# Designs tried in a protein design chat: VHH binders against Thiamine-monophosphate kinase (thiL). Part 14

Target 1, 333 residues: Thiamine-monophosphate kinase (thiL), of Prochlorococcus marinus (q7vei9)
Amino acid sequence: MLKEENTQEILHDLGEQEILNRLRKYMDYGQIDDDTALIKSYKKELIINTDMLVEDVHFSEITTNPNHIGWKAVATNLSDLACSGLEEVIGITVGLSAPSSTPWSWVDGVYTGIKAALNKFGGKLLGGDCSNGKQKTLCITALGTKGPLNLHRSNARPGDYLITSGPHGLSRLGLSLLLSDPITKSINVPNLLKEHAIKAHQEPQPPIKALQTLLKCKPYAMPWNAAATDSSDGLLEAIESLCRSSNCTAVVDHKNLPKHADWPSGKQWNDWCLEGGEDFELVVSLPPNWAKAWLKAMPCTKAIGRMKEGPAKAMWSNGETIQKAMDTKFEHF
Key: E = the ipSAE of ESMFold2; O = the ipSAE of OpenDDE; V2 = 0.75 times the mean of E and O plus 0.25 times the DockQ between their complexes.

## First folded at step 1 (VHH)

Design l4 (framework vhh_rezetamig_d1)
Fold by ESMFold2-Fast, scan of step 1:
Structure l4 (fold): chain B 333 residues (1-333), chain A 121 residues (1-121)
Amino acid sequence: as target 1 above (333 residues)
Amino acid sequence: QLQLQESGPGLVKPSETLSLTCTVSGGSVSSGSYYWGWIRQPPGKGLEWIGHIYDSGSTYYNPSLENRVTISVDTSKNQFSLKLSSVTAADTAVYYCARLEYDSWGEMDVRGQGTLVTVSS
């Protein structure tokens, strides 16, 4: 094998200049330098987001290979931009920190995954840096143009429908399957559900298509305003964040939880749907006429409840407050 | 059965506030199945949505007009109103009040006959 293909090479042996030289194959032609990028003038407003992925907090090599880690780093950041009314991805910058003992093949795999996500969702690799660190960390900053739709968590109104762009709980199930968790071994998970759950965990899809359909379905009499957030921290947290920002009560129907067709029945599985996290779907509050248009145009969407006047909280349709049941081990503070 | 009628001055000076009222007959502005709005048509151009008010009292406005527009409802008089501040000649248009159904894909159910508002000194 050639030296560039040798999976036994570690970062220490390559040194800084060789690492940067190898990373240049992922960069777009005509960029200024690895430390700076030139961005063309856009007629639209720009939106920007930064996310950090840390080893053993946000990813593990037991459940995700380097390509999946790179894909996930881009996809999760683009999910945040989608919730802010993204029209077009301009590009990203990548800060990577890893132990000097890390194989080059790991770094190469991560950038391969990053490039695959950009090729699918749009955008350029605008810049990157690589530094020595005890724990593997990726810091992605993404830049995009803002479209005509004004998405803010504070735009929810009493009378709105509460809608999700897709099913919830899949990433949590996928994680448990990949870890061989006894909980998932106690049930026979259908092959289709198993495949969808593992893919959802390893290769999340930012809800860009859902956003484009939402925008296209806007009734002409409606303003270019809606309330939205992503469900990265779980569906219940997404609903509660809309309630806090809009000062409204959300009323959710038990019967309408957004579950995969083969999803198991029972309280534990409903809890995973509500609180599992890392599903990266849109959770949207919409006037009824726009809501019905979106539900008809995009069958994967589901109306799960309504917004009403009241305190900033999530309630079941039977009048009970929705209580958290799952462990929140991934909280930053 | 339901009828909407616009009323207000037909002439407004630049920098003043345009104030229009819509009187509703044969129905109630307190309906939970409907919301109430304002649309305009400048000479030689298409219809432009201004804004509307929901049964909750919440309002939505055209972003290009948002800082100048106020829509309110008076349930005791069965009326809703539009105030558009700091008007210019570009605000010259026929103004319509309208009813929109919550469950009708944003289609205008009923519209008034329209009132011409001219902005000139």
Scores: ipSAE 0.000, ipTM 0.194, lowest interface PAE 15.1, mean pLDDT 83

Design l5 (framework vhh_rezetamig_d1)
Fold by ESMFold2-Fast, scan of step 1:
Structure l5 (fold): chain B 333 residues (1-333), chain A 121 residues (1-121)
Amino acid sequence: as target 1 above (333 residues)
Amino acid sequence: QLQLQESGPGLVKPSETLSLTCTVSGDSISSGGYYWGWIRQPPGKGLEWIGHIYYSGSTYYNPSLENRVTISVDTSKNQFSLKLSSVTAADTAVYYCAAEGFYDTWEYDYRGQGTLVTVSS
């Protein structure tokens, strides 16, 4: 895209028609010229997900620029599709609402981030609406094809391995670093961990690669069924969700928590690993032979526990129930 | 019936990019039933999965190779290709292209005959 001179334009001054004309450059062929998007013929089942991102609830200009907001809007939706057995992203639609005082550069940045995510993960920008609103909001609907994996939270079975696709707590640490939180100032965070944490918060990756590796390493005799969820609301919530849906107990070992190599030691940091949120990793319950194949095929995966018969709860290997330590999301500044 | 055939150079110099093409016959690459992939077998070792692509352009790579590998598809020629950058002697292997199905067994994969690629100065 050509960059205009630094004269700031706001949405009020552009008007609806000009905003629509500028958004056309982000749309794929012909998508914005009709009220409805054209979808190619598919022989496969389709999956759909809708998420809403609201300013000061789901994102903040303090920690994320407009490009990050657009990226995150797509990535979080695709994470939900991945947990449902996504094969291919068909595309997305975007509903955008913003105050008339919003700079065009903000809208342009958001759509740049949206297109960057679609270019990396697949899919087309199929269409969208723009409206005046008191608070910035993005409503993304994502459509994809379903592959052969039947992923449902209710598929967990006693004897399964409980596995995560990657480390947890990074996005929470990234948020604290970006807000200059006193908690992170009290420790010496290694530079590599800082970089990974900030990137995890600003540029989450949907676990599409983890999903494809899981699919590829399935043993031939196993059915195409597994239990999975994402960890957007935190690892503990993800585990408890699998327990509730499958009516099983999850047993987790403190030593097996999925920590980054440089992750700090101590209860506070274990709590951030369990409850931090916005890591967007797969949390999967798998039979032992499939679990071992996935662990071998993808080194970033970690077995954190086992499923057993019992009430729908998460417990430590020492027999204690895992207690929620973070009753509310941290409010900083 | 579906058939795949590899083509490309049998000799590549260290530090250069290995480029292979797979020609698909018997079905359209755009039929949507397969991931189109690459697998290799170094001398005296087991098979190693490199990556695959869906005809729309979505790619998935082996984590150990992802920084060096690019797989692309050309639907107009019914072909897909592998580029592996910065090759070393460790990349010497028989390379296979494969059609990886969406079924309850990995053995539903179809493979080409394989092509030997030697990396040497």
Scores: ipSAE 0.000, ipTM 0.113, lowest interface PAE 18.6, mean pLDDT 82

Design l6 (framework vhh_rezetamig_d1)
Fold by ESMFold2-Fast, scan of step 1:
Structure l6 (fold): chain B 333 residues (1-333), chain A 120 residues (1-120)
Amino acid sequence: as target 1 above (333 residues)
Amino acid sequence: QLQLQESGPGLVKPSETLSLTCTVSGGSISSGGYYWGWIRQPPGKGLEWIGHIYYSGSTYYNPSLENRVTISVDTSKNQFSLKLSSVTAADTAVYYCARLWGSYKPFDYRGQGTLVTVSS
């Protein structure tokens, strides 16, 4: 281990050409030069998404290792595609920028995580680049085919069931556990909850399986339309975005918040469930017959409320507006 | 419990520099994985992110404000500060300091807010 501890290859010493040569082992068939990839013809509509992850903004070495960073970069992009009606992942391109002092092992770890996510969710690594920059950044562009389901936030209707594909708050708890936040020391976190929370934060799962099950449960006579969004910005924000886009009121039951079985009791923990973020679950508004079919077919789904006619807001079933404990939205422009 | 408290002048003249300080108690700014930032809310408008800083000194600014804003951190005093230059009446707002952990969930703690009015 002394040799490993004493010999660290950094990007400066390798140089651009050697870095690109080493990245070739991650590339899939279809690349025709350093900057261009060929994609087979698809007779379906295509959906595309670009996300950028910046060190000390979107990820931290304290809570995520390089493999987790690469996984998360792919998973977050694929979550966006899933909420747009993804059928099949075609592939991704990766733009990586890092200081010249960065170890090659960091870059290798990130690409290992990227490939692990693609192996699980589908798609090819179509291209990658590496450039010098002051801050570590990953720019991922993901491409997929669109399936038959038209998912728009504006498709929610009065009378719909409001359903989540899974529990909320796990990623927020995982972050705090990884940071040794004093808040998490005020409770006895069961080992299973601790394991699930840390994994949810480090290795998020895009809701592709939830989407596939939703499609299979569609009643024959029902149109190929549903209202859905992801909960990356938190459950409450997801609900509010459906309300704004559909011009409807969401009525949520306190007792039906989508909590992990071992989730702590109390206002703070309910706030983390509503506003924690980075859970990457589907939040869906569905007509009753489709809703009941999905709830039966996928036990991890939970009905949390109903849509009704009214102003674009989220309300508790007791008639009070749901108050934000933490604001999750900024106007940047 | 973690508490953030804004301090600074409530009145600033047009063209001058707005200066605010946030004092953190019940927790350390040097705790990794968190960022420390400033947001504002002009009367009758939504929240606007100004910028944030990591305890190491790395700064991230709203592009629309980047040429006027400077955020700095003093880990020895457990404080961070905002300077916004060349202010106009449009900079009148309630200013909040906050703890952040990323773009998907920008903050979990914030101060009570301090009203800064830009007027002669």
Scores: ipSAE 0.005, ipTM 0.374, lowest interface PAE 10.0, mean pLDDT 84

Design l7 (framework vhh_rezetamig_d1)
Fold by ESMFold2-Fast, scan of step 1:
Structure l7 (fold): chain B 333 residues (1-333), chain A 121 residues (1-121)
Amino acid sequence: as target 1 above (333 residues)
Amino acid sequence: QLQLQESGPGLVKPSETLSLTCTVSGGSISSRSYYWGWIRQPPGKGLEWIGHIYHSGSTYYNPSLENRVTISVDTSKNQFSLKLSSVTAADTAVYYCARGFLYWTSSFDYRGQGTLVTVSS
């Protein structure tokens, strides 16, 4: 929802070398060049993830300012690492492409957001560049150490509890509020819910603390294996991805949907909880004793269902297949 | 209230071009917050994504259909359209137009009622 400022220095006028010189203030020690860094030796397995964020596809300046865009770029990538058993963030590299008419203040804002996220979640800015392109894009590569948890979507087993680390639908509500969507004008959304929803959309939090608590509450002598994914594409898609990868059926209890305390009641709002997207919570399949320990240790977690033997489908406890309602998803890449 | 309405012929001959139009009311297709697209459901099969277009004019098409598909917008009429060339009986389906949010590239939050298109000689 941010407007561009009227008078700004633009990338074309600065040129490549000046842009790189200005980006150096964001870089951590040990940088050799804008895209090369020395990483100390780690005696642990490493995990790496690359995400591409494209203007009008993954972010919009209508609902997020440049600081939010930079924060989101880091947070979404770290969410992927968390779902792979992240122990410690080593750092990230940033490839930024933008039209030469882009204000420097936009680039500066993005990097400010990137550094704010790294300061909160860990890691160093290992490298970054800026190149000419017709559409604004961010390519973030994140590197971390892998802890003892073997988290794979294929680790779900019949008998497991299906648990979320937090509420779902907030980012979808926040987006609609920021867009002045008529659906949010038809009801009175409580002020606290509005505040939480807008913040969830603009400043997503990777589920690193949820992951740390999951580790700490593991029962003695239990295997270090569990199934997890984040809910960036929505809760229903997260559940379905666990089902597809593990070849199991998920049975979800409608009364146990993970809703914010002030969440409205009704089918529409249940649909947003299931399909809203960008909540970045952990969706985890766990053996019963580990599940019960995590539910006790972390009150914001909620058991929403169970895994059972059967086809790769998500079903309601009444036996009906969970149907996609408003947020129909298609993935062909 | 947002409404999307498909229109176009319900019967198309093999080898011809299938043309559908979506009329948007209660919202603007020029909005920078949304993308607009087409999906279809062949008899006895699941939903298949055809393609979509962003406010910027960028288009993305299903790779299996990309050589035959064109999606375009007419901002003056608040409409967007689908052209699918060289149709065969396999293109028989209920066709839906849809709206999605920019932050969910694979997600649509509104769709029309759908229109059945039969490809038959």
Scores: ipSAE 0.013, ipTM 0.436, lowest interface PAE 7.4, mean pLDDT 85

Design l8 (framework vhh_rezetamig_d1)
Fold by ESMFold2-Fast, scan of step 1:
Structure l8 (fold): chain B 333 residues (1-333), chain A 120 residues (1-120)
Amino acid sequence: as target 1 above (333 residues)
Amino acid sequence: QLQLQESGPGLVKPSETLSLTCTVSGGSVSSGSYYWGWIRQPPGKGLEWIGHIYYSGRTYYNPSLENRVTISVDTSKNQFSLKLSSVTAADTAVYYCAKYPLGWSHYDYRGQGTLVTVSS
C-alpha cells in the first residue's frame, strides 16, 4: 500500500503500541519482545558504523519513494563497513523519527526497503523504534564481523595501481534526470545509461562483491594489507583521502576516468564522474600483481592511475594538479 | 558563471556570535531545485556540514549544531547568512557557502572559503 487511500492512517491515530506491533513483521524472531537485542558470541573482531539520513538533505521524496529510502539507508551504511574489510553482516538497528502526521504507509515502505536490503546483503533487524520529530530522519547502526583484509587509507604505497570497482557519476546523473535538470534535457541520454543512472541513485549497491573478489585475488605471497575507501563523497575526494592518509601523490590518467560506456563527452561530464558523489564504489590502492589479478577477475574494475612518492595530492599524468570543478568561478569571457 | 563569496569578520571572541554572509552572483538564490548551505573545515579535519536553507526560508541543521545555528536568506539581496552563537576555539575553521541539489548531500558549487579564528 504505497498510495494514499481514502482510509489512510497516520502515526498520531495509531499510537505507539500499534506502531510497535506493526513493526514486529520486520523483526527477526523474538527480537522486538525485548528492550535489547541479543548478539551471539563471535571470536572475530567486530566493526560498527552509524549513519544518519535527513529528509531533503540526504534523500528527497521527489527522487526516491519510501522503499528506496529504506534500501539506501542500509546500503550506504554497509558500504562504510565494506571499506573496513567486512566479512559478514550481523545486523542493524533503526532509529526512525517522523512527524505524527506521517502516513503509516511511509513507515511501512521504509521498513520494506530495509528488509529487502538485508535479504540481499545479509544481517538481521536487531531493533527499531519510531519517535515523533519535526522532520523525517533515519539513524542506522550496522554491526559486522571483520574479515582477513586489513583495509586502511594509510596503506597506499608508491608504485601501487589506483583502481575503482565500478563507474562513477551515475548517481549524480540519475538525480538530475529525476529532477528534470535542464542540463540533462540539453543532451540525448541513451536509454541504457538513463536506466543505470536512475537505479544507481535510487538503489545503490554496497561494494560487497567487489570486496569478496579483491580478497579471492590476493597473491599468495602478499600481506593481507591494502588501501581502500569508498567514493560516497566523490571519486576525487576518495583519491585525495588516500593521498592524505598515505603521504603519497596520486597520478590519474584523464583518459582512464571510470566512465559508463555511454557516458557523455566533455569537461562537465568528466567533472561529474570525478566529483558527482554517492557512487559507493571501492577506490583501492594495490601493488601491481594484486591489481592485475583483480582487474582480470572483475571486469567492472578499472585502473585509473598510479601512486608515487610525493606530496599528498592528486595530479593528472600531464603534471597539473587536479582542480575541484564544483568550486565557484567567475569569468568575463 | 555562478559565483559564491563569503564575507564576515576573521576573528571572533569566545562566547560571542559568529556571523557570515554569502553573496551570490551570476545566478539567483530563488530556485526550487536547490538548497543553499554552509560547511566548515577545522584545521586538520574533514568537512562538516552546518545546514541548508531553501529560498522560502525552510531550514535543515546538523543536529550537533542546531541549538547554536541560524541560517537566513535574503532573496532581494541575493544573499544567505550564517549565525553561530556561543563560539569556542573548537569553532575555528575555514567556512564555505555552497549550493546543493534537492535531496543531495554533495554540493554543486562552493565558495573559496573564509578563515574564522576564535580567540581572545
Scores: ipSAE 0.012, ipTM 0.441, lowest interface PAE 8.7, mean pLDDT 85

Design l9 (framework vhh_rezetamig_d1)
Fold by ESMFold2-Fast, scan of step 1:
Parts: C-alpha cells; structure tokens; sequence
Structure l9 (fold): chain B 333 residues (1-333), chain A 121 residues (1-121)
C-alpha cells in the first residue's frame, strides 16, 4: 500500500501575519514590532557584529538540524564579539529568508536553537524579519558591551606566548563523519572522539569563559591590551593573521599542536588540526607572565609556540616555514 | 640582593629625547618569567606607568605615551633603557625602573630609588 503525507504545515499556507504571530513567542517582552530594536542607553562602549549563514555554504540539513543551525548562527556571532573583548551580550536581531515551501517546523527549530544559545550565553531576542527567498539564509546582528580588555590582532609582540583556548580540528572531523567521508571510514575513530567532533561541528561554543579567565589573569602592571583572533578559518590562518597585523614571526612546535587527547597521529591529522576551520577557539598572543597565569587557570588552553622578531610569517621550531596543505575552504565560498 | 639603579641626564631640553638606563645587579635580566619597566611620578601627582619589556624584547607601553616611548634591553650588560621623545615640561618627574612578576598593576616587587628628570630650556 502506498501512503502519501500531505499534512505538512508550510510557510505559504500560514502567511506572513501568522508566521510573525508564532515568532512572537521567542521575542522578549516589549519588542512588539519585528523591525524594531529598542536598546537601553549604555554608558559603555558597544560592539556589533553581523554575519550570515547560507544554505549549502555554511550549513546543510544533512549535517545540521534546524536547532543546530540556529545555535551555530548565534555562537558564530558571539565568537566574533568575544575576540573584540565582549563583557555582556545585549541581544541579537534575526533576518530569516526561506522558500515559501519551507516547513514551519524548520523555522520553529531554528528559533529554538537561537533561544537555547541566548539562554546559555546571554542576550535578548531584540527583533527580526522574515522574507521569501529561494535559499535558506540567516542574518544575525549581535550587540554587546565592551569590557576593559582591548583585543586586537596588532597587539602581538616578540617574546609573547602563542596560546589556543582549546583543541583544533574537531569541527573538521565532525563534518567528515557527518558526510560519511571515506577518510573517516578508513580509520578507527574512537567513540568519544566521534561524539566530541560531531558536537563541535553542530554546537560550537563561543570562547566567552576563556575570555573571562584571560581578563582575570592580567598582571596589574600590564596594559589592558592583548592580541587575539578566532580560528573560524583554521588555526594556521589565525596565526598568520596575528603575524600580518603585528608584523612579527610565529614559531610553532610540532609536538605542541593543540590536539584532542584521542587525536590520530600523522601528517594528515596535523593538517586538519592546523587548517580544519570552524573550531571557534581563541588564539592569543600574550606576554610570558600573563600567559603562564592563563595556562594554569584554564587547563584546556595550550601554549603552541612563541612570537619573535621577523617577517610576518608562521614557522616551525626547526626553522622551516609552515606550508599550507589544504587549498580550499570548507564553506564553499 | 637584587638592586636596580637608574642613570641618565637630570636635565633635558624641550623637544629633545630623554634617555635613561637601568642597571640590574644581584639578578639576571635574562631570566624568564619577569618583566622590566619604567614608571614615573610628576611633582605632586601619583605614579604613572610608562612601559615594560621582557627578556625576549617584547614591549608593552602606556597608550598615552606609546607614540613617544621606546624601551630596549641589553642582556650582555644586564641593562634596560628608556627613550622618551619630544619632551615637554609635563615630562618633568622622578623616573623609576622596576621589575615585576605575577602581581597587580603598581604593586612592583622591586624598583630603583628613582632619578629626577627636569625638562627645562
């Protein structure tokens, strides 16, 4: 017997007014107009970031469900704010575009993920828009207050420790596992590593706790300045970005690459650690005493190398330039 | 016993560069884990941090002064130095060299006795 399900609730059948009525359950009290964001007057500096997640570029339903998409959209923006010295998340606005044939359950799932992230990291849903489009897209603008720490890529100095807030390569491994990539089928990946890698890809964590700990570890006689960037485009790119902005050389030790405890050995897995992308960890250049304090206070951090005088490049401790092994980005830009 | 001693001219003309040297004895400036720097106290005012340098040469400067300040280290002489360019009467102060490790700003573990620098024509 053939059975056909024709009871799916889609955006076309709901219409614009009903969609907006349903989205109001996610809005904070007093945010009545979907195009309006009322922001309380602040005496602190504000930081703002806008980013876009596009179907088949930044996400796919084969690798992420709607809740994960909404979570990731918020987490990505908050990671950018963290790298600018975020103190407090004020809130976000959401621009959503989707085909009229999209199930309401997809939109509901996305907003559920958005609210879950805001509940964990802070901030209010200040407003949003919904439009018809051929491709599913999410545009999130995030607003926060800036704390006392001035984080700029140009603040790296010779003699600094180069430190990551956590392991790298997990999101790349998670993506490959979710896509059933032959390379992950050819190796026996431990179950704990599989779980951590998939979660890293689907539910990235902005490095807000890492930032808070970094701030608390600042020695009194030092300025409120440090060099930081995120590793969304990969660890090697993050290191090279610090080098370019500060005009100095980074020296990395092969044995100190920031790998998960169960990470496989070999050149290919080191390449994924360096160039995988979407790890959203903080990559920081710090003077020795601040660096040592942060490493002690936060066990997931790792010193991977040092900054020194020289041209804007990354090199291994043996004096060789670190060569790129990957020639493409994972997000199909 | 660790000792830090400032040396340099006590009088500098406006628009010229102030140059001071700190000589370290009883300890090595080449030791890791420490920063070496300069602070000053203008007459009738509080202490103002100028900047710090690590053994590696990494420097951190007060943003209000960073366009005028250079701190350098000579590990062979166990010395570090301050250059402050384009001085004005506002740069008249007692200048101290100092060592720091794992402590709050202005809570230095060692400092020199200070040297008075007067900016006058």
Amino acid sequence: as target 1 above (333 residues)
Amino acid sequence: QLQLQESGPGLVKPSETLSLTCTVSGGSISSGGYSWGWIRQPPGKGLEWIGHIYHSGSTYYNPSLENRVTISVDTSKNQFSLKLSSVTAADTAVYYCARQYFETWGSLDYRGQGTLVTVSS
Scores: ipSAE 0.000, ipTM 0.082, lowest interface PAE 24.2, mean pLDDT 81

## First folded at step 2 (VHH; framework vhh_7qbe_3)

Design j3a (from j3 with Q106E; at its last look DockQ between E and O 0.65; V2 from the best seeds 0.00; counts 0 for: pae E 3.6 > 2, unsure alone 64.1 < 65)
Fold by OpenDDE, look of step 2:
Structure j3a (fold): chain B 333 residues (1-333), chain A 120 residues (1-120)
Amino acid sequence: as target 1 above (333 residues)
Amino acid sequence: QLQLVESGGGLVQAGGSLRLSCTASGFTYDMGWFRQGPGKEREFVASISGSGGSTYYADSVKGRFTISRDNAKNTLYLQMNSLKSEDTAVYYCAAVYEWSTLDESEYDYWGKGTRVTVSS
């Protein structure tokens, strides 16, 4: 009985046309029948973002399967839109490059993940392109409509509350767990925290709900201006980014870091909370009345500090400058 | 409100196989299967993430059961192989609306259940 070696189809054997035909199932009917995607004219302003995911840089076979890659690609881009005041997701385009030896199942998995994320957060796959390359890469362009909130880093003002939309460090912990890093093996991580961390890393959530709640909490007589960014590059980087753009000093309370309830104690773990990256939470500077309303409405939010007049820097409440830990830099480059 | 409808339950002999389906009225996020045997508390069986990229299994079913989903059909599946008498239960489909853990309390939507009986 010749075991029919179910020879996994590879991209080389399918060819470009067949690949495109198979990708139809992830798009609306007729979407790829035209040379361009038709986008309805919105009377609203549009926001656009482009982000790239590169194999062995942003994802690996060890930590991220194809479905996760697709999900993360969408989530990352939507996070950027969210911190810019996103109202509605219109859709995304996908540029995919992969070696010809790549199994079709990998591509299918990626797009399955993409579709799942879009189904959850909104928007559709508008189009894209596929090409042979030496490395697996995804180039995502996300398009959305801008809401009434004017979120700019430069809008931070002295007296503002510094608030995060959720816990930080989970993605970094998740990565460590997935890699079986000795550092995480040296401690007893509760099961719930493990699950949260791994999920945060593999299927991150853009802060769209947080943004919507933020919008709802704005006092009636208050301007639509606020300062916000996401913590994709780490909480500390986000804070410093706000400071640089606004020329304000951020005073952060070390006792009020946005830690998971079961977060391990110690400097190393504090560093992961501050600098771990890929948490995709909103980091916001808000006037006191707006801040209080948001904190009350959304329990996962945390006031971590205040903005004051001073040089563009982040400092602890005890007067010390917050220093970056050398070893925790997720080198995006 | 999202509706979940289970199907595929029935009588099967020990060592046999059964495939359960759960059809959702719309797109579902994280999904899972739970079961409640006679005189027992409801217990976790398996879960699958929104992307389909992550699956989790109870130790009692690991290696025998496979959870999968077809988002195009809004359908969740549970392939059950090597069934045992201990697998006799009402099986419930569950779904979350928001990002959550695998804890039963985190699921927002539940089906009415489908009965699986494994005869010795």
Scores: ipSAE 0.404, ipTM 0.753, lowest interface PAE 1.1, mean pLDDT 90
Fold by ESMFold2, look of step 2:
Structure j3a (fold): chain B 333 residues (1-333), chain A 120 residues (1-120)
Amino acid sequence: as target 1 above (333 residues)
Amino acid sequence: QLQLVESGGGLVQAGGSLRLSCTASGFTYDMGWFRQGPGKEREFVASISGSGGSTYYADSVKGRFTISRDNAKNTLYLQMNSLKSEDTAVYYCAAVYEWSTLDESEYDYWGKGTRVTVSS
């Protein structure tokens, strides 16, 4: 028995036609051969979003594998649609750029992750393109129908409850665990919290159920408007964005920060909860009767504060302005 | 309610191979295999994440068992190679229907199990 060295198939050796042939299994019959996808409309408003994921900016081999990357790309796009009042996911297109030396297994893994997320959350792979480039990059455009809720950051009013759809800081902790950062070695992080944090980072869940429940809980007489934004750039940034757009003050109670049940105490952990980012939750401002109904219907939600008349800023309940503690400013240029 | 149906169990000689399947009635997040041998408590065998990107194995089966999933068919697989008599057990499929940071158990749904007997 002669043992041959294992070699992985790379994109250069396969060529464009073989790559397209292999991608056929991720699409409806015949779709890979068309330049466009036909979408039937039922006279509903459409919403569209495009995001880019770039190697060493949004993902790395240390923290994610191709399946995670594909899943995350879908989930982040669907989170953006959810914040705009998504009703139904129509589908996505995928632009992929990668070096010719990239193994096919990497591309196959990405599309496996994409398809898994679409199967879970809805929609089809409508099409896309694959091209040579120096850096691995995904560009995903997602399409959906808009439901009846008009979600906009400017819709917050004094007297509203400020509510999050889920806990914050988990993705940042997950990243630190995957990188083996010294701060995670200096404390005993419970196993359950580790599992939740890593999962939140690698395979995030977009807030579609939270949105659906929010719609179902709307009191009949209330307008179809609510204030919402996502927390992908951090909870504090989301709160401040609501304040700026609505010209309101947010008063946050530090004891009501949306923490995981096993979340450690201390300034570092509060800072990650406020500023960690990539949590993909809804941050919503609602009138009290709608807020109470949503909190009851969905246990992961938490009332973290109130909106008040005043300057566009976030404050602690003791009157101090909430100060940014982490350098969370991300700029591409 | 989500339904999980295992199949592929049976009698096999030591050193042999067997492939278990579990078909779910709907889309799931994480899925896994557990087993219970005669007179023993149920133990973890293997799990796979929703994306398929993360797999975990009990030390007793590493290198011999491979977990995989086909999300288009809502089917979970366990390829069992180099079987030993201590692998004799009822094998249960389990799934997480929806991920929650509040749920301590992680697995909400369970199949009825499929029996694997490894003979000498």
Scores: ipSAE 0.384, ipTM 0.760, lowest interface PAE 3.6, mean pLDDT 87
ESMFold2 (binder alone), look of step 2: mean pLDDT 80; pTM 0.822

